# Designs tried in a protein design chat: miniprotein binders against q9bqp7. Part 108

Target 1, 240 residues: q9bqp7
Amino acid sequence: VPQNWFPIFNPERSDKPNASDPSVPLKIPLQRNVIPSVTRVLQQTMTKQQVFLLERWKQRMILELGEDGFKEYTSNVFLQGKRFHEALESILSPQETLKERDENLLKSGYIESVQHILKDVSGVRALESAVQHETLNYIGLLDCVAEYQGKLCVIDWKTSEKPKPFIQSTFDNPLQVVAYMGAMNHDTNYSFQVQCGLIVVAYKDGSPAHPHFMDAELCSQYWTKWLLRLEEYTEKKKNQ
Key: E = the ipSAE of ESMFold2; O = the ipSAE of OpenDDE; V2 = 0.75 times the mean of E and O plus 0.25 times the DockQ between their complexes.

## First folded at step 8 (miniprotein)

Design za2 (at its last look DockQ between E and O 0.57; V2 from the best seeds 0.00; counts 0 for: pae E 7.8 > 1.5, pTM E .779 < .8)
Fold by OpenDDE base, look of step 8:
Structure za2 (fold): chain B 240 residues (1-240), chain A 100 residues (1-100)
Amino acid sequence: as target 1 above (240 residues)
Amino acid sequence: SDWEKVIEELRKIIEEMRELVKKGASPEEIDELWLRFFEIVDEAIEKYGDHPEVEEILREIIRLTLEFLLLLELGVDREELLKRFEEIAKKIEELIKRLE
């Protein structure tokens, strides 16, 4: 049980979008400061077993690809992810704000993979927008806030070369999503709250993406786990 | 000192592994010991890694640990595995001596 419990949902905010919500998605810039990011908290609080397995994987990949090959592989994975997010931002942004669509960005297998998900996405409220939880003292950059099948969600887009048909296969992504939800729900820059999360795993080969929907109950369960990770991080930093 | 205890524990685990390997331990039993060894080294990096030389040595120990685990995953024959283990164990022991 977390020592410092804080609710994921804000009772002072209505679930109903205010009629005054801007037609343009919010894009609040991330300010890099002494406040830890969600990603940093999660990375620094991995279990010893997780770290070991990841390091073993890394060494195996280096054995197979060589050191330079592995660096190239890692760089390419990062670049593909970045391009995918840029393409999605372009697709989900209003037409008036569309920078010249690099047609090459839209021809990726990842974009093809998510087409069936995008059909169910509407009412985009935020894209690549910073969130801050003032009380719990963490920040993050969320990918998207939109309605998925009529439910307002924090949507996190992920790229994978391997199928991830189960939410359990998405590692700490559920924690990331609920961390963004909790921060957004208590960030004064946002007038609304979210009760659901969505992880979308896009595939390089264009095969249909896997949507992992998180209802309010599941979000609450992962929120408790997030709070524990945040406490662990805070304790670790005090001891350094 | 806490550092001396860490070093002694690492030596103990290496020796335990050596004995298990000689007795024909399963890959799973060896993996568990390496995991424990890794955890100790990783914690040591976190606590004492402010010193660049110490960090470098500890990271090299991790590399050697993982090298052996990869041999297990590759299905290397038992005789070659024993040979490689002893080589790796000796290198780790030498690195541990540098941490004293």
Scores: ipSAE 0.017, ipTM 0.327, lowest interface PAE 7.1, mean pLDDT 86
Fold by ESMFold2, look of step 8:
Structure za2 (fold): chain B 240 residues (1-240), chain A 100 residues (1-100)
Amino acid sequence: as target 1 above (240 residues)
Amino acid sequence: SDWEKVIEELRKIIEEMRELVKKGASPEEIDELWLRFFEIVDEAIEKYGDHPEVEEILREIIRLTLEFLLLLELGVDREELLKRFEEIAKKIEELIKRLE
């Protein structure tokens, strides 16, 4: 049980979209500050098993590719992820007049991989938007808020080079989603809240992406785990 | 003492690993034992790593662990694997001796 428990949902907010807002999706800019990000908290509180598996993977890649080859590989993976998110933001944006889309950006295996998911996505409310939990003092940049099969979700897009997804207990994607959800629900820049989450794992070869839907009960379970990670992070920083 | 128990456990795991390698245990069985070894060493770094020499020795032990796991992944034949394990285990045991 977390020492500083806080609810994930805000009872003073509706889970319905604001009917008076016909505008483009929200894109709150990320402010430069010293408040820790969700990804920083998760990276700094990895279990010893997670650290071991990551270091083993890194050393294998370095021995296979060489140090320079590994740096190039890592840079390319990062660039592909960045381009994937840019393509999704372009696809999901109602900005048709500008014609700023790069057609080569839209031609990737990752984009093909998510096509069947995108058919079920509608009502986009936010894209690449900053969130801040003003009480728990953490910040994040969520990928998307939209309806998936009629449920308003925080949606997180992930890439994978392997053709079949394994959701491993060793990675923290569900914690990232609920951390963004909790922050958004208590951020004054947002007039609505979200009770569901979705993790979409896209594949480089274009194989159908895997959606992982998180209902409100599952989100609440992961929220408790997120609070423990945040407490662990703050405890570590007291000794710095 | 707690430190003496850490040293005893590390030595015990090295002997258990030697027996697993001799009988041709699967990479998965070896991984599980090395993960336990890694956890003990990493915890020791957190508790006793204020002295730079101790931390450096413990980190070298971790590096040697990863070197052995790579040999398993490369699929060297069993005779070469046993030879390389004994070389690595001897280095780890020498490092453990320096922690006494």
Scores: ipSAE 0.012, ipTM 0.427, lowest interface PAE 7.8, mean pLDDT 80
ESMFold2 (binder alone), look of step 8: mean pLDDT 77; pTM 0.716

Design za3 (at its last look DockQ between E and O 0.03; V2 from the best seeds 0.00; counts 0 for: pae E 10.5 > 1.5, pTM E .769 < .8, placed apart)
Fold by OpenDDE base, look of step 8:
Structure za3 (fold): chain B 240 residues (1-240), chain A 100 residues (1-100)
Amino acid sequence: as target 1 above (240 residues)
Amino acid sequence: SDWEKVIEELRKIIEEMRELVKKGASPEEIDELWLRFFKIVDEAIEKYGDHPEVEEILREIIRLTLEFLFLLELGVDREELLKRFEEIAKKIEELIKRLE
């Protein structure tokens, strides 16, 4: 049990969107501060086993591609992910942000992969928006807050070259989602609450993306795990 | 034998790491040695990993080395780092001896 328990859901916030559905999704900029990001917390609190597996993978890739080849591969993966998120932001934004729809961005296999998911996405409330949990002292940049099949979710878009049909195969992504949920639910910049999460794994080859829906109960379970990771991070920082 | 050469190379890398740690090397300075060590161990697992005991020992060596690198990243106090390293290095050396 976490020593510093804090609820994921805010009882003071109504689940009902205030009638002023902002016609425009929120986009709060991420401020660089001393506050750790969700990603940083998760990276620095990986288990020895997770680190081992990751390093083993890295070394195998270096053996196959060479060091320079691996750097290039990593850069390309990162770039593809960034382009995918930019394309999604463009698609989900009601205002044609005058960013020249690089038609090339929309022709990606990843965009094709998520088309069936996008059909079930509506009521976009936030895109690429910063969240801060003031009490627990962490920040994050969430990809999307929208309704999925009529349920308001924090949606996290992921790219993969390998099938991830099970939520367990998404590693710490569920923790990231609930961390964003908990922060948003307690961030004063947001007037609404989310109770569900969605991880969407998009595939490079355009095969149908896997949606991993997280109901309120599952979110609560992962929230406890997130709190433990946050405590571990805090303890490690005190010892530095 | 090729195996003896692998074992000797692993010993050399561990000793080089020990020297760097004693000198207060950063994680970045030890990264090259780490990569070499991993490469050797991975190649050894691929070539000799059909033997379960060998695979287990090599995996444990990797685990211990990663534990050390993690301590470096955390910025542990130098005295504690040295203590932990010597403990880890001794364990690795014992494991390497078992591979002989």
Scores: ipSAE 0.006, ipTM 0.247, lowest interface PAE 10.1, mean pLDDT 85
Fold by ESMFold2, look of step 8:
Structure za3 (fold): chain B 240 residues (1-240), chain A 100 residues (1-100)
Amino acid sequence: as target 1 above (240 residues)
Amino acid sequence: SDWEKVIEELRKIIEEMRELVKKGASPEEIDELWLRFFKIVDEAIEKYGDHPEVEEILREIIRLTLEFLFLLELGVDREELLKRFEEIAKKIEELIKRLE
């Protein structure tokens, strides 16, 4: 029941990559735009409860670690996530495997955690690639498009430390995936589309990662919720 | 006593959360109960938190609740979500019993 409904799937596109497409995964550069990112939209439309939880968690962490300790902790978590994504891009790139890799980048519990998932991943079509929904006016940077157990998915990689909460993305991970999917399916830089999603939660200690598969029907349900969040964001910006 | 009222209210909210999860309630509905639960726990930490055993137990209860909320957003398999919620709820109930 969004006011400006738009379909997630493009009937004029194949749900399979063309056989003659480049063998190197697409990596469309993210360019600075005035239009909002998926993560910005989700951040700006969090519920009152989500905002309250994040502020309470932040205050408790500052109480335990001090302000400088908290800044160091959050910077370290960010760097671990960044290195995890860099390592996955290196591992999943067919062209990258011909190059000398940084062994420190590949050595982490998070990489160990996803090994059993990576065995089921093939046919990588995009890595760390920008998507833009020209009609709905939002942009994103998706992690991966590949087949998982034979189904072409937008794959989103998440990190988790065992004792620490990951509050900022807790309720919005499926919305992130479908927002990227909808943008890719309507982005002229891509010649194919994707109907499924996968969220993979990797663990710092190397414990087996949890995959969460989203079929087309579930993606469509979350797409409606994403459109409502985008509409809410747009209304908030009109009032500023 | 006031402490017994806190313990009973925490148990009541866990039962209400169990029923909401069973009927497939939205994350927004569960957030509202979680906020009420968190406020009671936070007030208990403020009033009784000079006892480190009590504070540690109450903080673990909060952590388990956050773990479930994370899984709720990520977990689309209803059968597994219900199983994981029941495991977490039992751990929370055990911790609540330790606060008696």
Scores: ipSAE 0.006, ipTM 0.197, lowest interface PAE 10.5, mean pLDDT 77
ESMFold2 (binder alone), look of step 8: mean pLDDT 77; pTM 0.717

## First folded at step 10 (miniprotein)

Design kb1
Fold by ESMFold2-Fast, scan of step 10:
Structure kb1 (fold): chain B 240 residues (1-240), chain A 89 residues (1-89)
Amino acid sequence: as target 1 above (240 residues)
Amino acid sequence: SREELLERIKELIKKGDKWEALLLLYEYILKYPDNPEALIEVAELLLEMGRPDFARYVLLLAKELAKKTGDPELIEKVERLEREIEERS
C-alpha cells in the first residue's frame, strides 16, 4: 500500500452534468514547471524487466535497420502519433475552422481504425488539456474527456502496429489514464468528476481499434499502482 | 452465449462483413480469454475461404491469447499455421 495514499475521486464533486459546464471543450495550456509530468514519472520508474526488454528491442532494431534507420523509424512513429492526435482534436472540436485541417490527415488508416469508437463518443468536455494534482504535485496533458457509451471518460488515443487486445498489453497506459483522472478530479480548473477511463489502440492498416474501458473499480486499482510509482519517483529524486 | 458469439462471428465472416466480424472477435477475446482455440478455428475457416490476409490477423489475435495463457502447444499451432500461409503465398 502507498504511505501517502490519496483518493482518486473527489467527494466534493458530482458525476452529473452541470448547467454551468462550458459548451466549448476546455483546453488549458500546459505550463512549464519543475513539477514532474505523468510520463516522466512512469519513464523513470520502469521495472528492471521493462528496461531490459526495451533495450533488447532497441538493439534488435538497430541491428536490422542501422543507427540511421532506427532513428528514422522512431521519428516516423512519433510523427504519425502526433498527426493522429491532431486529427482527433480537429474531428472532436465543435468549431468548423479546426475541422478544415489537412484532408490527407483525416483519411489515414488510424482515423479509419477509430471510426467505430468515435460514433460512441459525445459530450466532449476537454481536448489536449493540462491537468495538475494540487496535493500530490504532478502534471499532465490529457488527450480527451468525453462521454463514451454514455459514461464520462478520460480517453487516451494510442497507435500500434500490432494488436493490443488486452489492457495488460498496453503496459503503463492504464496508469497514465488514472493519473490524469485523479489530477483532473482535484484540479480547480475543472468542475466535473470523471470516474471512468478509455484507452483506444488504433491501427495503421485501418483494422478496428481496440477500446479498453476502465470502470470506477478498475480505475481505483490502477490508481493505487500509480501512487506507488509516484512514491518511487519521489524517493529516486531525493537521491538525485 | 460463448457458442452463440462464435457462430455469429463465423456467419459474419461467411457474409463478408469483415469489420463487424473483427469487432465481435475483439468482444470474444475479452470475454473468453482462455479459449484461443476458437480463434484458430476461425483462422482455419478463413484459409478455406481464400482469405489469407484476414487469417493472418486472426492468428495474431490467437497468439496474444496463447501468450496470456502460457500454453506452448497453442503458440506452436499458431506459428505452424502462419508458416503454412507463407508457403502458400
Scores: ipSAE 0.000, ipTM 0.375, lowest interface PAE 12.5, mean pLDDT 82

Design kb10
Fold by ESMFold2-Fast, scan of step 10:
Structure kb10 (fold): chain B 240 residues (1-240), chain A 89 residues (1-89)
Amino acid sequence: as target 1 above (240 residues)
Amino acid sequence: SREELLERIKELIKKGDKWEALLLLYLYIEKYPDNPEALIEVAELLLEMGRPDFARYVLLLAKELAKKTGDPELIEKVERLEREIEERS
């Protein structure tokens, strides 16, 4: 239970489109800020179990690949994730963010993996766009806001080499999604309401991506957990 | 119904429609996430499809749920499938 509760949804906002909505997706730049990011809050408040599992995985990988091999592997994973996000932004944007499309980038296994998800995505409102929660004092950079199967969602694209068939397998990703949602719903740079989330886990081998849809009730449940993580972060920062 | 969805998945696997079979397996997991018998069925079908990697993760949750029910037959089914996966890896 958080000591200070704040609502995820803004009662003054609507999720319905109106004639004044821009035809081009919003892309508000992330400004350098002393205010903590969603990613930093989550990283600084990992559970002892999460820290242990991450360190165990790291040591096992170093044992298998060597120190240099592990460094190369993690660098490649990061670059593939970055390219995947760039490809999705290009595919979903009517404005070309890349001067020319990289054919190899667009034909990756990760892109093949998400084809069945993309066919159900429309009405893109924001891409790679900054959000700030003025009252709770945190910022973030969300991947996408669009309609998925007719519902306006904060959509987070993830790459994975291993199956993630349950939302619990995505660790803190649901918290990340609702944190972005709550920030956007209270950010004056946006005028609409988002009540649903979608985590899409794409696979390197091209097998179909796992969509983890979060309805308003589930988002509210994860929002409470996010508030606890934010409170823990704030307390740790005060005591250091 | 659950039985109807399961039969549709089995038919897709028999036809070699692996992509479509996986999409329906995802739906099946989403609809029955807390049912150990359903998750055991998913793991069996994943093994039939040549996906022991995926089956391993599903069995992890199935085992937790089976132990909570206290049903020794479900626990034994999970352990048998875990051994089969080890033999295939």
Scores: ipSAE 0.333, ipTM 0.736, lowest interface PAE 3.3, mean pLDDT 86

Design kb11
Fold by ESMFold2-Fast, scan of step 10:
Structure kb11 (fold): chain B 240 residues (1-240), chain A 89 residues (1-89)
Amino acid sequence: as target 1 above (240 residues)
Amino acid sequence: SREELLERIKELIKKGDKWEALLLLYMYIEKYPDNPEALIEVAELLLEMGRPDFARYVLLLAKELAKKTGDPELIEKVERLEREIEERS
């Protein structure tokens, strides 16, 4: 159990729409400061085994592709992920904000992969929006908050390519989702409550994306693990 | 039931409706996430569908569950399928 436990859900909030809620999805910019981000906390608290496996994967790829080939590969993976997120933001944002270039982003296997998921997504409340946990003192940038099959979810979009570093890329995704959820539920910039998560793994070849739905109980379980990672991060930084 | 869902998935695979088969396999995993036998069945069907990367992912989960329950027969089945995937690569 973490020493400084704090609840993921805010008892003062509801998941029901409020008349005072903005009609346009929220997009609060991420302000860089000394407060750690979710991604930094997770990166700095990887297990020795996770670090070893990541380094071994990098070494294998460099040996196979060469130094320049590895740089090109990782740049392409990053670019594809960025374009995928930009395309999803464009699809889910108000129509009047779409640009011609944004429409060109819609033409990818990854977008084909998520069509069946998007069909079940509605009631978008936040897109590429900053969250801050005012009490636990961490920040993050979440992808999307919307209803999935009628349930309000923090939705995290992921891309997957062949061959894997797939296993390592999914290890901390549930922790990332609940960290964003807990922050948003206690962030004064938001008025609603989210109790569910959704990790969507999209495939380059257009194969149907894999949705990993997280109900309130599962989110609570991962929240405890996130609090332990945050505690470990805080302790490590105090000793440096 | 589990048997009815599995049979429907097999029928879709035979028809070549791979997209629909994958959606039902996702539902099957969601319904039986803690059943290593069910996950091994999913892995076998994924191999039949030409999805060895996805099969490896499912087998990793099945192996972890089999180790937790202490079932050597299930661990052996997982390792056999893992070897089969490597041999086909």
Scores: ipSAE 0.007, ipTM 0.327, lowest interface PAE 10.7, mean pLDDT 81

Design kb12
Fold by ESMFold2-Fast, scan of step 10:
Structure kb12 (fold): chain B 240 residues (1-240), chain A 89 residues (1-89)
Amino acid sequence: as target 1 above (240 residues)
Amino acid sequence: SREELLERIKELIKKGDKWEALLLLYDYIEKYPDNPEALIEVAELLLEMGRPDFARYVLLLAKELAKKTGDPELIEKVERLEREIEERS
């Protein structure tokens, strides 16, 4: 059990739209801060096994592709992920973000992969928006908050060239989603309650994306694990 | 039932509706994530669909679950499918 336990859900909030809710999706900019980000906390608290596996994968890839080939591969993966997120933001926003460029961004296997997910997404409330947990002292930048099959979710969009059929295959992503959820539920920039998460793994070859839906109970389970990672980070930082 | 869902998936594969078949396979995995026998069946269908990469990942979890149940027959089935995938590569 974490020493600094705090509830993920805010009993004063509802997932229903409020009269004060804006007509356009929120996009709160991430401010530079000494407060750690969700990704920083997770990166700094990886288990020895996780670190070993990541380093082994890196060494194997360098052996296969060469040093320059590995850098090109990782750069291309990053660029494709960035383009995918830009395309999704454009699709889910009523505003035209980029005139000609948006048309080209929509022509990817990743976008084809998520079509069946997108048809069930509506009521977008936030896109590429910053969250901060004032009490637990962490920040993050979430991808999307919208209704998926009628349930308000924090939605995280992932790209993958390899199948990810199980939620445990998504590594720390469930922790990332619930961290954003808990922060948003207690952030004064937002007025609503999110109780569900969705991790969407899109595939480069256009195969149907794999949705990993997280109900309130599952989110609560991962929230406890996130609190433990946050506690580890805090203790590690104090010893520096 | 598991059998009814599997039959629907097999029907879609036979019709060549690979997209719809994959969506139902995802649903099947979500409904039976801790059932090693069900996951072995998923791996077999994925091999039939020409997805040995996906089958290999499913078999990793199936093997872990089978070892936890202590069922040597299930472990043998997983290892047989793993060998089949390697021979096709």
Scores: ipSAE 0.006, ipTM 0.457, lowest interface PAE 9.3, mean pLDDT 83

Design kb13
Fold by ESMFold2-Fast, scan of step 10:
Structure kb13 (fold): chain B 240 residues (1-240), chain A 89 residues (1-89)
Amino acid sequence: as target 1 above (240 residues)
Amino acid sequence: SREELLERIKELIKKGDKWEALLLLYEYIEKYPWNPEALIEVAELLLEMGRPDFARYVLLLAKELAKKTGDPELIEKVERLEREIEERS
């Protein structure tokens, strides 16, 4: 169905550790480029329904909190998400320092929320690392690549104030995960194969996070949808 | 089995082990995501646990699936639970 079809998986790669793999997690910096990011592509190709629902939510929040209250609320949500990602990177990094250990980070509801998931995470291979798909011309910054319950996954950490018990409740998050996966599998900076995804939705009140595991088949299904979004983005850009 | 998992969840709720109950409830949802009867049971348990907001999200999918089955009893059960949640809000 996509005009510019490309496989998500690389048959030349394995998900098993290789002797050539580094002992520490990779952290490749994101280069400033004209090449679109995964988040940019997704934001620019939202459906009319998605745009309508987002605008309706925004208007309701402004009515409730006022314009200044809404800005403060969104700023606080952003800051909490940033701190959550920083805490997770610190927890999963073998180069943990005393200066990075904050009691407040360890006590946060979001960190409590993910404890049962962190128990099943091991073999971290990449943290806050850049990926680029040279053939399909997009870039991204993934959160984590690690084994979850023995399977190598692209792991995306999300914070939410509302329950997200179904993968379809996570909006475009599955597309984001597979976009990172396809890029990493074809990025020369990496040597391994990722075939699974994991979206982890952590809750501020400390209730257990929802893990949305994506096996190879589900990843392939979302990959096709990602290719269509990328194609739509490319066509819109050509016509401006 | 489905019945065994459901009984374990109910036992944890009675003991007040809410964290463990939620973990098994997540497992139950993952195993039976397209079963409207199972989702209705999940919503009822969530209400018992004091989680009406979570129950609301589960019922959205339960309602969609119940409509597809054409079973008026399932549809009526979902609508009753939705009304109960609205009254609590």
Scores: ipSAE 0.262, ipTM 0.698, lowest interface PAE 4.3, mean pLDDT 85

Design kb14
Fold by ESMFold2-Fast, scan of step 10:
Structure kb14 (fold): chain B 240 residues (1-240), chain A 89 residues (1-89)
Amino acid sequence: as target 1 above (240 residues)
Amino acid sequence: SREELLERIKELIKKGDKWEALLLLYEYIEKYPYNPEALIEVAELLLEMGRPDFARYVLLLAKELAKKTGDPELIEKVERLEREIEERS
């Protein structure tokens, strides 16, 4: 259990749209500062098992591809993910016209993979937007906040070469989603409440993306685990 | 019900409507994530659809759950499907 508990949801906020909400999705830029990011906290607090599995995977890939081949592979994976996120931001942004969109971004197998998810996404409120938890002192850059099947969600887009049929297959992704959610719910730059999460795993071959929906109860469970990771990070930083 | 959803998935696979079949399989997994019999059925259907990669990942959890039940029939079904996946690799 965390030593200092803090709520994920803000009782003073609603998930209902109101007239003061902006007509275009929010895109607050992430500022460089001393406050740790969600991704840094998670990276610095990996379990011994996670570190072991990651190192074993790296050594196996290097054995298969060589050191240069491994670097090329990881660079390509990163680039594909970046292009996927850029394409989704373009598709979901109301300011871009069809003629102004890059056709190459719209034709990828990953975009084909998410079509059935995008059909159920509406009411976009934030895209590639910075969040900060002012009390817990962490920051993040979330992908998207929108309604999925009528429920306001923090949506995280992922690319994968391997099937991810279970939410546990996405490793720390649920922690990342709830960390963003808790930050947004207590960030003065936002006025609404998010209580649900969605991890979307898209596939390069165009197979339908796997949605991992997180209801409020599941989000609360992962939030407790995120608070423990944040506490571990803070303790490690004091001892450096 | 579980049986009604499963039957609709089987019908879509028979029709060659693999995209819609996968979407319903995702719904089925979400509804029954810790039911070993349901996950074994999912793995069987994924193999029929030509997705041994996906079936293998589903069977990892199905195997652990089947062992906890102590049901020899479920354990045997998992082991048979594991062998079938290995042959298709």
Scores: ipSAE 0.141, ipTM 0.627, lowest interface PAE 5.7, mean pLDDT 85

Design kb15
Fold by ESMFold2-Fast, scan of step 10:
Structure kb15 (fold): chain B 240 residues (1-240), chain A 89 residues (1-89)
Amino acid sequence: as target 1 above (240 residues)
Amino acid sequence: SREELLERIKELIKKGDKWEALLLLYEYIEKYPENPEALIEVAELLLEMGRPDFARYVLLLAKELAKKTGDPELIEKVERLEREIEERS
């Protein structure tokens, strides 16, 4: 159990939209400073097993592709992910028309992969938007907040070359989602409550994406694990 | 039932409806995580139909499920089929 527990959900908030809420999705810019990001906390608190497996994978890839080939491979993976997120933001923005969208972004296999998920997504409230937990002192940039099959979710879009049929196969992604959720629920820039998460793993070959839905109970379970990772990060930072 | 869902998946594969077959495979894995053997049956059908790339994908799903359930004999069977596909291509 974490020593300094804090609730993920805000009892003073509702998932229902208010009349005063903006009609367009929120997009709060990320202000980088000394406050740690969710991704930094997770990277700095990887288990010894996670670090070992990542290092083994890197060495294997370098042996196969060479140093320059490995750099090119990782650069391409990053660029594909960036383009995928840009395409999704464009598709989900209600103010953009097909005439104003970059048609090349809409033609990737990753976009084909998520089509069956997108048909169940509506009521977009935030896109590529910054969140900050003012009490726990961390920040993040979430991909999307929208209704999935009628439930308001923090939605995280992931690309993968191999199948990820279980939520455990997505590594720290559930922790990332609940960290964003907890921050948003306590961030004064937002007025609504999110209680569910969705991790969508898209495939380059256009094979149907794997949706990993996280209900409120599962989110609460991962939230406790996130608080432990945040506590570990804070302890390590004290000893720098 | 479990058997009815598996039969429908096989029917979709025979019809060449890869997209819908994969969606039902995802549903099968979520509902019946204790039965990775069913995915091996699907992979074997795909090999009989001359679909080794699709079979390879299904075997990866079966391997993830087998690791989750802790069945080393089934992991071995998946790896044998993977090697057979590699040798034939």
Scores: ipSAE 0.000, ipTM 0.361, lowest interface PAE 12.8, mean pLDDT 81

